# Miniprotein binders against q9h3h3: the designs that were tried, part 47

Target 1, 235 residues: q9h3h3
Amino acid sequence: EDGFTAEHLAAEAMAADMDPWLVFDARTTPATELDAWLAKYPPSQVTRYGDPGSPNSEPVGWIAVYGQGYSPNSGDVQGLQAAWEALQTSGRPITPGTLRQLAITHHVLSGKWLMHLAPGFKLDHAWAGIARAVVEGQLQVAKVSPRAKEGGRQVICVYTDDFTDRLGVLEADSAIRAAGIKCLLTYKPDVYTYLGIYRANRWHLCPTLYESRFQLGGSARGSRVLDRANNVELT

## First folded at step 21 (miniprotein)

Design GV1
Fold by OpenDDE base, fold request of step 22:
Structure GV1 (fold): chain B 235 residues (1-235), chain A 103 residues (1-103)
Amino acid sequence: as target 1 above (235 residues)
Amino acid sequence: DPEELKDLLEKLLELIVRAAERALRAIKEGNPDEAKWLIIKARIIAYILIELLDDEEIKRRIERALELLKEALRAIEEGDPKKAEEILREVIEEVRRLIEELK
C-alpha cells in the first residue's frame, strides 16, 4: 500500500463503525433464515450510503454475522490506551513483545483474518461461505464492508478470540479455506487498531502477524501460514 | 502528496468531531457505554493523526484533545455526565477550529 492508503482505509473503517450495521445474529435467528438474509443483502449490492436501487435505503457501516458462541468482549481498551500512553512517556523501548504483554495484561486479545475482494459474485460467494461457517460454529464472528461508490475492494474480517493462541488462529484459517476462499489472508490483532498503529509508525511495528497463502494439494489446512514477525512458516 | 495528506487530515479531524458529537448524544440519551465506545474511537483517530502530523503546534493541539477525551471517560466513570458533556463540547470546538485553520 503506497502513500496513505492504510490510513484512508482506517478512516473509512472508523466512519463505518459509527453507522448502523446489518447483522445476522445466530443467537436469536434460526440458521434456516441465513440463506434468505444473504439473498436479501449481498455485500456487492449493499451500498455504504444507501444509494438508489440498493437493498438498503440508509447508510450501512458493516454487514456482520454473529455465531452462537459470540460474546462481544473487547477487554480493557481504556486501560490499554492509558498504559500505552504511559509507555510512550517513559521512553522505554517499544517492541512487538511489549504490545503482546499489554494486550495480555488488559485482556485485549481479539484479532482478525482480513481479505480484500473486488465487488461481485466472488465476493458474495466468499461472504456466503464465511457466514455459513459462522452460523455452523466453525467461526465466531465475521463482517464485510458494503460497496463503496468508487467500486473499490471490499474487506471481509473474520475474528478470533485470542491472537496469542496460535492454534486458534490456524483453525480459523482452516475454516476460511474450507469455505472455499483462496485469496491472500493477513492476520492483525485488534490491539494494534486500538492504539492507532498501522504499517507506517515511528516504532516500526508491523501490525500483520500472520500471512496465509492458499496451497493446492499441500497440508490438510489447504494453506501456508507465515509468521511475519519471525519469518517462519507455521504449517 | 501534500494535498492527499491534507484531505486525510481533514477527514480524520471531522471523524473526531462526529464521534464526540455522537458521544454527547449518547450521554444525553442515558447510554454511557456507547459514549465511552465513541470516545475510544475518537482517541484512536487522534493516535493516527499524531503519527501523521509533522507540525508540532497542530500535534500539541491533538494531544490536548486526546487528554480531554480521556478526562471525558473519567467523568463518565465517576458518574458526572454533565462534566463529560462539557469536555466533549470543548473537544468539538477545538477540533473544528483546527479544521477551519487547515482550509
Scores: ipSAE 0.870, ipTM 0.940, lowest interface PAE 0.5, mean pLDDT 93
Fold by ESMFold2, last read:
Structure GV1 (fold): chain B 235 residues (1-235), chain A 103 residues (1-103)
Amino acid sequence: as target 1 above (235 residues)
Amino acid sequence: DPEELKDLLEKLLELIVRAAERALRAIKEGNPDEAKWLIIKARIIAYILIELLDDEEIKRRIERALELLKEALRAIEEGDPKKAEEILREVIEEVRRLIEELK
């Protein structure tokens, strides 16, 4: 176990953001085409750099599905970064509350549920279920990483538009669970991503805001959601 | 340990160069919004780098690159793409020198 796993994954995600994406956009593509698209581009077979025998001949950074109601709004990220730099020179303390307030002030409110799965049927099945939930309107937008060199774990990201809207975050968790996903989910607000805050940070901030665990003793959907910042169970 | 960190630092520096080069291309093609996003990306990568660095001289050079990237954003906002291009070329050249020094 190396000490910089989160930072290596961050570097790969930054690289992937800048490469071409494979996108199913329900706003412009009929829903009846989804199953064929999923069969052509399973995330366990789409390769990061277009390896021989893969369905893609060119690099792919992300595989993504946009729902009918997808309305992109990243907020004032430029202003967020400027305010962040000013805050660091101000001498004021930097805490999880400070990050939350910056995000609110600059309207950078999006966040994502994350799951990590090994390549293979389980990953492809989970992605297909999430993609269908997006096209059917239970989720807004999701992406999955392609197969990495030497087949490490891949990540599925399911976005929500407002990390301060607990009901919206819980609704997304429920939709993920309804797709049959039982693994641990962690929730990261995009503010941490835009400020480059990962495990190795001088403020000892934890970028994970919520955790969702599937448990038979829970609701019919079986999830328990913990708010890590406030140490309170939401379910 | 030291080799793992060195490889990570090199990768992050190369990603800054890649983002800045793509931003430069976007400016030349008349896509200032795309250029701004790529500069924002470069600044994110620089934030990650600073938290991994112990060498104060290298930190100061990355902090200078962050200031240059901020100046490039201002130049784009002021409608001065030629100034933004000049600034981005300076960032690219400085970060490439850092990459060579880490080899």
Scores: ipSAE 0.862, ipTM 0.936, lowest interface PAE 0.5, mean pLDDT 90

Design GV10
Fold by OpenDDE base, fold request of step 22:
Structure GV10 (fold): chain B 235 residues (1-235), chain A 103 residues (1-103)
Amino acid sequence: as target 1 above (235 residues)
Amino acid sequence: DPEELKDLLEKLLELIVRAAERALRAIKEGNPDEAKWLIIKARIIAYILIELLDDEEIKKRIERALELLKEAMRAIEAGDPKKAEEILREVIEEVRRLIEELK
């Protein structure tokens, strides 16, 4: 990733967050309707701004699937941001441990596995697998970016409730792998997003806590998960 | 690439304006929770900008916008939607001015 790619992606994500979403909510919609919904709105065909000939006529920020156990509670994000600003003003040292403590204190513990895929069949197939896993209860919530005009990679985000729960993070990785996804996965806590922390920040904080690489013939999980902070393999 | 950075900065500034405008509309429509969410997004964008900018004067202006966003949040929480609207209009004006100066 060259130049300001991470910040560009962040800007696009922020813009997308403000536009309408296409949502399949398993809490209110029968699971039997998922296949029809996936066929109607394949991510590779849904366009960001509702281009002519696309399944959507209006802008779509995200395509999302909510599982039965999904809760939209993000914690005290406002308090988190206030505490962050106060901390910066204090001049106290800021470490990954500081961010972890802030997240815990304000109950902003969600995080996500991220994968980037080119538009096409592989993306749609990956998304279908993830969506099924969400509806079946192996995952709680996921979203995918719609197709952009520039034909760039689309991102699938698979959320977990607690980035401090290593077992939960690993279970989500296993579920993603079980869905047939073999690409590189990175895990990012939402606390870094809410505080505007991306690569090349003044504190040299790395927003990626975990990395998952597919492994053939390995454990039942089918991946190697690296703790980036400690440079230790967890699997 | 300086031009790439310029384009990114403009995009981020426009997003602050968009978020603030939508927050203003949300307040007018009687949806304070949506307004709060949009203000949170605007604050995130401000954080990103502060990390990207080298010009101290521009940073100070973004920091001022950030402070105004915080005040708007407090006004919403205090049940003063009119005050929040006033502050958000100020944010929009200040950031738009900055965009025009950077073009």
Scores: ipSAE 0.869, ipTM 0.941, lowest interface PAE 0.5, mean pLDDT 93
Fold by ESMFold2, fold request of step 22:
Structure GV10 (fold): chain B 235 residues (1-235), chain A 103 residues (1-103)
Amino acid sequence: as target 1 above (235 residues)
Amino acid sequence: DPEELKDLLEKLLELIVRAAERALRAIKEGNPDEAKWLIIKARIIAYILIELLDDEEIKKRIERALELLKEAMRAIEAGDPKKAEEILREVIEEVRRLIEELK
C-alpha cells in the first residue's frame, strides 16, 4: 500500500497543472516538426523549474501532445462537484456505481492510462513513441511530467474520451502497446480525479478501473487487461 | 508515517492558497474562465484534505473554505467579480491562518 504515495503524486500533479505547459499541437503544427520538437524537449531533460542547462528557462508543469482530432471537453465538472457534495449529505450509499452514474449524468467521461518510469532513455523513448502515436491519430492526447528532482519517477498519461466505452479504452491500450510500451499500465477515470478520490478515502473506493500487463506472445493486442471492479480479464 | 502525512497536509494547504490567489488574479485580469478552473482545482484539493484530516476542528474549517469556494463560483457565474474577489480573499486569509496555527 505504501502510505500516501497516490496523494503525494496527486499534489505534485495539481501543482504542475497550474504551471505553464510545453505543447506540440498537431492541429496547428505540421507533423514533420515533431521529431525536432521531441529531440529538443526530452522529458528526462526538461526541468520542472527551468534549472541551468536545461532546454527550458521557465517552469514547465507538463509536456503534452495534442492529436489533430483532439477536441477538449471536460464536461460539467462544476455540476459534478456540487452533486457529489449533496450526495454525501443525503445519507445514500457511495459505491463505484454511484461514481459511474455521477460521471454519466454530468458528462465527465474522460479517463487516462498511466505509466510511471524513471528518468533516462527508457522514459524518453516511451514518450517519443506515444507522441508519434498521437500525431499519427492512433491516440488522442498525452502528457508527460518533466524532471523534478534526482531519481524521481515521471508519469506519462494517455487520455481517452469515455471510460464507459470499454472498446475505446482497450483500443487505446492496444495503441500504447503497438508503440512498444511493455510496462504496467493503470487506468483511472477523471471523475475520481475531479472529486479528489485517492487511496485514502472513507468509501474504500479503488480509483483504478483497469490494469494492463504486457504478455509475451499469444493474445491479441499483446496485452492482458484486468477489470479491477469485477476481477475479470477483458483480453 | 506521521511526518509524511504532515508534509502532505502542509503542501495541500499551500496549494489551496496558490489556487485561490491565482483565481483572484484571473478575476482582476478579466479572465473568469481561468478563475472558475482554479476554483474547481481548489475544491479538489479541499476534498483530498478532508479525507486525510482527523482533527474535527481543522476539518470543519476546510469545509467552510469549500462553502466559500462554492459562493465564489456562483458570484463569477452571476457576473459579479467584485463579490468573487471578496470571497476569494476570505478563503486565502482563512487558509493562511490555518497554516500558521499548524506550525
Scores: ipSAE 0.836, ipTM 0.924, lowest interface PAE 0.6, mean pLDDT 90
Fold by OpenDDE base, fold request of step 22:
Structure GV10 (fold): chain B 235 residues (1-235), chain A 103 residues (1-103)
Amino acid sequence: as target 1 above (235 residues)
Amino acid sequence: DPEELKDLLEKLLELIVRAAERALRAIKEGNPDEAKWLIIKARIIAYILIELLDDEEIKKRIERALELLKEAMRAIEAGDPKKAEEILREVIEEVRRLIEELK
């Protein structure tokens, strides 16, 4: 990512967070309605600001699917931010381990697999696969960005409950691959997002903990997962 | 690219204003939880700005806005919505002034 691309994407994501979401909630909506919902709101056609001719007339920040076991628990984000600010004031060294401990202490443990795809059939197909996996209970929650006017790539986010649970992170990767997705995946803990830590930070912290690359004919998982912090393959 | 950075800074500052304005509305509507969430978002934006800014004067102004956001959060938690509203108005004014000065 060249220049301030990560920060631009962050700004766009934050703006989207403040707008209404299109949500399929499997806790309250029968799974049999998913196909009709996907057909009504394909992410390649849903527009960020409700452009004329789009399925949505009003702005949409995200399109999301909630699984039956989904419970929104972001932990003590306020406490996390307060502790972070105090830590910066202290002048103590800040490491990935520091962030991990802060996350654990404040129970801010969620993370997400990210994939970027061009608008079109491939994106819609990938999203449909992910949405099905969420409704079937293989994944807990996922969201996709709507189409922007500039025709840029759309992002699919697939969440896990605990970025410190390596097995859970790997299981989510497997479920994504089983849905037929072959692109590069990156895993980012939400703690980095909540603390405003992106590629350009004074501490040289990398917000990407894992990368998943699709592998033809390889392991049953169909991917190789790299621990970026330790430069070790997990799979 | 200095122009790219300027555009990003403006976008981020506008997002702080938007978040603070929405938080103010949320308080008036009796939804303190939404207000808290929006303040959290505004704080994230402030963190990003602080990392991007080289100008110490502008950085200090963002740090002040961040402190005000923290005070607003405390006011909400203390059950003083009026105080929270006052602080959020100050955030909006300070950040809007900064946007105007950068233009």
Scores: ipSAE 0.871, ipTM 0.942, lowest interface PAE 0.5, mean pLDDT 93
Fold by ESMFold2, fold request of step 22:
Structure GV10 (fold): chain B 235 residues (1-235), chain A 103 residues (1-103)
Amino acid sequence: as target 1 above (235 residues)
Amino acid sequence: DPEELKDLLEKLLELIVRAAERALRAIKEGNPDEAKWLIIKARIIAYILIELLDDEEIKKRIERALELLKEAMRAIEAGDPKKAEEILREVIEEVRRLIEELK
């Protein structure tokens, strides 16, 4: 479990990426249809492979909402991967700063806040709140995994455009908390995902850039955010 | 846990094959952007594999698959889908051979 958990989750995410997605796209669908769509596809009941009794008969990799301003631009991921491979043969040191520079150079700047919740009401409620925040424009894009197995936790990903824009990342954290979400959030830049950097990596890099913990009666944001790269609390 | 690692490695290898097969179909269907995305995904999976593997011979075979995937990408960009298809078939064949050896 603890040995290769990140890599198992990565494998499942890679598989899910290649299956069909269920998408509410605010760019083409009126906001008034969102509640019906959420009721049709609660993430605790949409099954990964279309099990009997589920609302879907075919595999579903992800359930997603796209906001009005969503523009799918992953950046120059191809060039990022090529530069990464060349860097590894160069003998130069590989550090978190190296990854940041590669991401900037190739415009692979997106990242995501992640939360893991057990199937059920809390997951469905959290997802609905995030989906509404996306459709209302406080967030731009989010996705949630379907139910893959009983008792297994599911993940909600809330994307931001630029992990180097600390204020933008913190604004997304604030919007997530305003939707009533109080669980632990972790933030991972997409550069780590596109380079396959998870816990088992030779450079001992930590792909989690920020952690956000909700404080009852705390700061105005209601969050306590730790910068994992520099061991500095931002709140 | 050796059995947990073995299962993970097999799953990742099968995902490379799946991504490469879909990339091949995307090329045949005239969707080069989809094929490029799938090649990117296959390379991600290979990167994960390399960090999990201890066996240098197997690592070298995965690194060869990475080089082939890069060549397939270049062929797509050069507007040579026939070359890209040939390369992707080679990736699929090599990775399937490796899966059988790890059984």
Scores: ipSAE 0.859, ipTM 0.936, lowest interface PAE 0.5, mean pLDDT 90
Fold by ESMFold2, fold request of step 22:
Structure GV10 (fold): chain B 235 residues (1-235), chain A 103 residues (1-103)
Amino acid sequence: as target 1 above (235 residues)
Amino acid sequence: DPEELKDLLEKLLELIVRAAERALRAIKEGNPDEAKWLIIKARIIAYILIELLDDEEIKKRIERALELLKEAMRAIEAGDPKKAEEILREVIEEVRRLIEELK
């Protein structure tokens, strides 16, 4: 049937990466301009290819917000890719531990919390909350996909700079929840993206490192965060 | 679904061509950092293709494209944009031949 869903999504994301992005960059734009920008470009109304009635007439791959302190550093992705190719011919086992060590060795440490929402007010409200958290410094950088012509779910990605820094990843989860986000979040290290490894891969690797579920707690709002590798609740 | 797989393969091959052509333009415009990013992206697409392909001849041609992309990256790092351009043109030509063969 539809056995190539992850690969189709990956192809679309790569195409989107190469199309123009709509960016609010707090490093060069005053924070007081954010609300006007959000009102102009709600993700449920910005269309992937500039559909009639859209605020955009050109293709948009991603809508993004860069925080004041965002300092992009992808690490040694070229070296990561070369080492990955060598590993595949070496006879050594390919495991989650191997991928983690490759990422550490080449300083490719970024990762992202992901959420999927249908187009509409809920998506636009969630994105606005995330964008404000980025501009205010609780988060570093986030992006959201534009509306697809077929109207499927859209994705918000909230990046962290070091997936091995468990506290930092959990702090980002907390900042997302403080913005009022209650849906399921999944965390994926970028190393898997740079190596083209998705859920249906021949090594049976799981690119999702953490899963966060909103939980109505007694005295405080919180998340139940599961470490998928060890099947251990962190919260 | 064989028709779905064929459509996916063609889309991925076209994305490699698009990334390589943009890398070539970035080199011509004196933007080596942009070219390096685009080469990285082309290699990601090739990794996905290799895992989808069952034809060993075609897989070896994609693997050759990967080696050429690594060589282009080294040429950019060495400050040799003309060599990088030559290599990227070869990648584009090889992948376009593959696209035609899928038809």
Scores: ipSAE 0.836, ipTM 0.924, lowest interface PAE 0.6, mean pLDDT 90

Design GV10
Fold by OpenDDE base, fold request of step 22:
Structure GV10 (fold): chain B 235 residues (1-235), chain A 103 residues (1-103)
Amino acid sequence: as target 1 above (235 residues)
Amino acid sequence: DPEELKDLLEKLLELIVRAAERALRAIKEGNPDEAKWLIIKARIIAYILIELLDDEEIKKRIERALELLKEAMRAIEAGDPKKAEEILREVIEEVRRLIEELK
C-alpha cells in the first residue's frame, strides 16, 4: 500500500459512516424482495455522491443488508476509548493481548471479513451472494461501499459477533466461500477501528488477525485461514 | 509525500468538523445517542491524526480537541445538552482555525 493509502481509506470510510445508508433489513422486509432490491441498487452502479444516471440521487455512505438475527450492539465503545486513552497516558506496554483484553472488558467484540473488488459484474455478483447468505441466516450483517468517482476498488465487509470466537470467524469464512467468493479475505476486529489503529502505528499492532485464501479441492470450507498473530494455519 | 500528507490532514480535520457539527445538530434535535456516536467517530479521527502528526504544536491542538470531545460526551451523559453544545462549538472553532492555519 502506497504511503497513506490505509489512512485515506479510513477517512473515506469515516465520511461514508456519516452519510445515509441504503439498507435491506430482513427483520422488516420480506426475503422475496431481496432480488428486486439488489437489481435496483447494484453496488457497482450506486455512486458515493449520487452522480447523474446512478440509481441514487443523494449521497450514499454504505449499502448494507441486515439479517434476522442482527443486533446493532457495539458494546461500550466510549468506555473502550476512555480506557485506551488512560492506557496511553500510563505508559504501560501495549500488545495485541492488551487490545483483546480491552475489547473483552468493554464488550466490543465485533469484527469483519474484508474483501476488495473492482467495480463490475464480479462485485455485484459477490455482493448478491453475500446478501443472500445474510438474508438466509448464514451471516448476520454485511455492507459494501458504493462506487467512487475514480472507479477504485469497492470493499465488502462481512461482520461476526465475536472476533475471539475462532469457530464463528471460520464459519463466516465458510459462508463467504459458499457464496462463490474466491478473492483474498482479511479479518479485522472493530476494536482496532474504534481506537484508530491502522497498519502504521507506534505500537506496531497489526489490525489483521486472520487471512483467508481460496483453495481448490481443499477442506469443506474451500479456504485456508491463517492466524496472523501466531503465523499458524487454522484449517 | 508531504503534499499528500497535507491533503490527508486537511481531510481528517474537516471530518472532525463535520462530525462535531452533526453532533451539535443531533443534540438540538433531541438525539443524544446520535451525538455520542458522532463524537466517537470524531475521536477516532483524532487518534489517526495524532499518529500521523510530527509537529508537536499541531499534535497538542488535536489532543486539546480530543479532550473537548470527551468533555462533550460527559456533558451529554450528565444530561447537560447546553454544555455539550458549547463544547462542540469550541471544537468546531478550534479545528476550523487549525485548517485555515495549515492552508
Scores: ipSAE 0.872, ipTM 0.942, lowest interface PAE 0.5, mean pLDDT 93

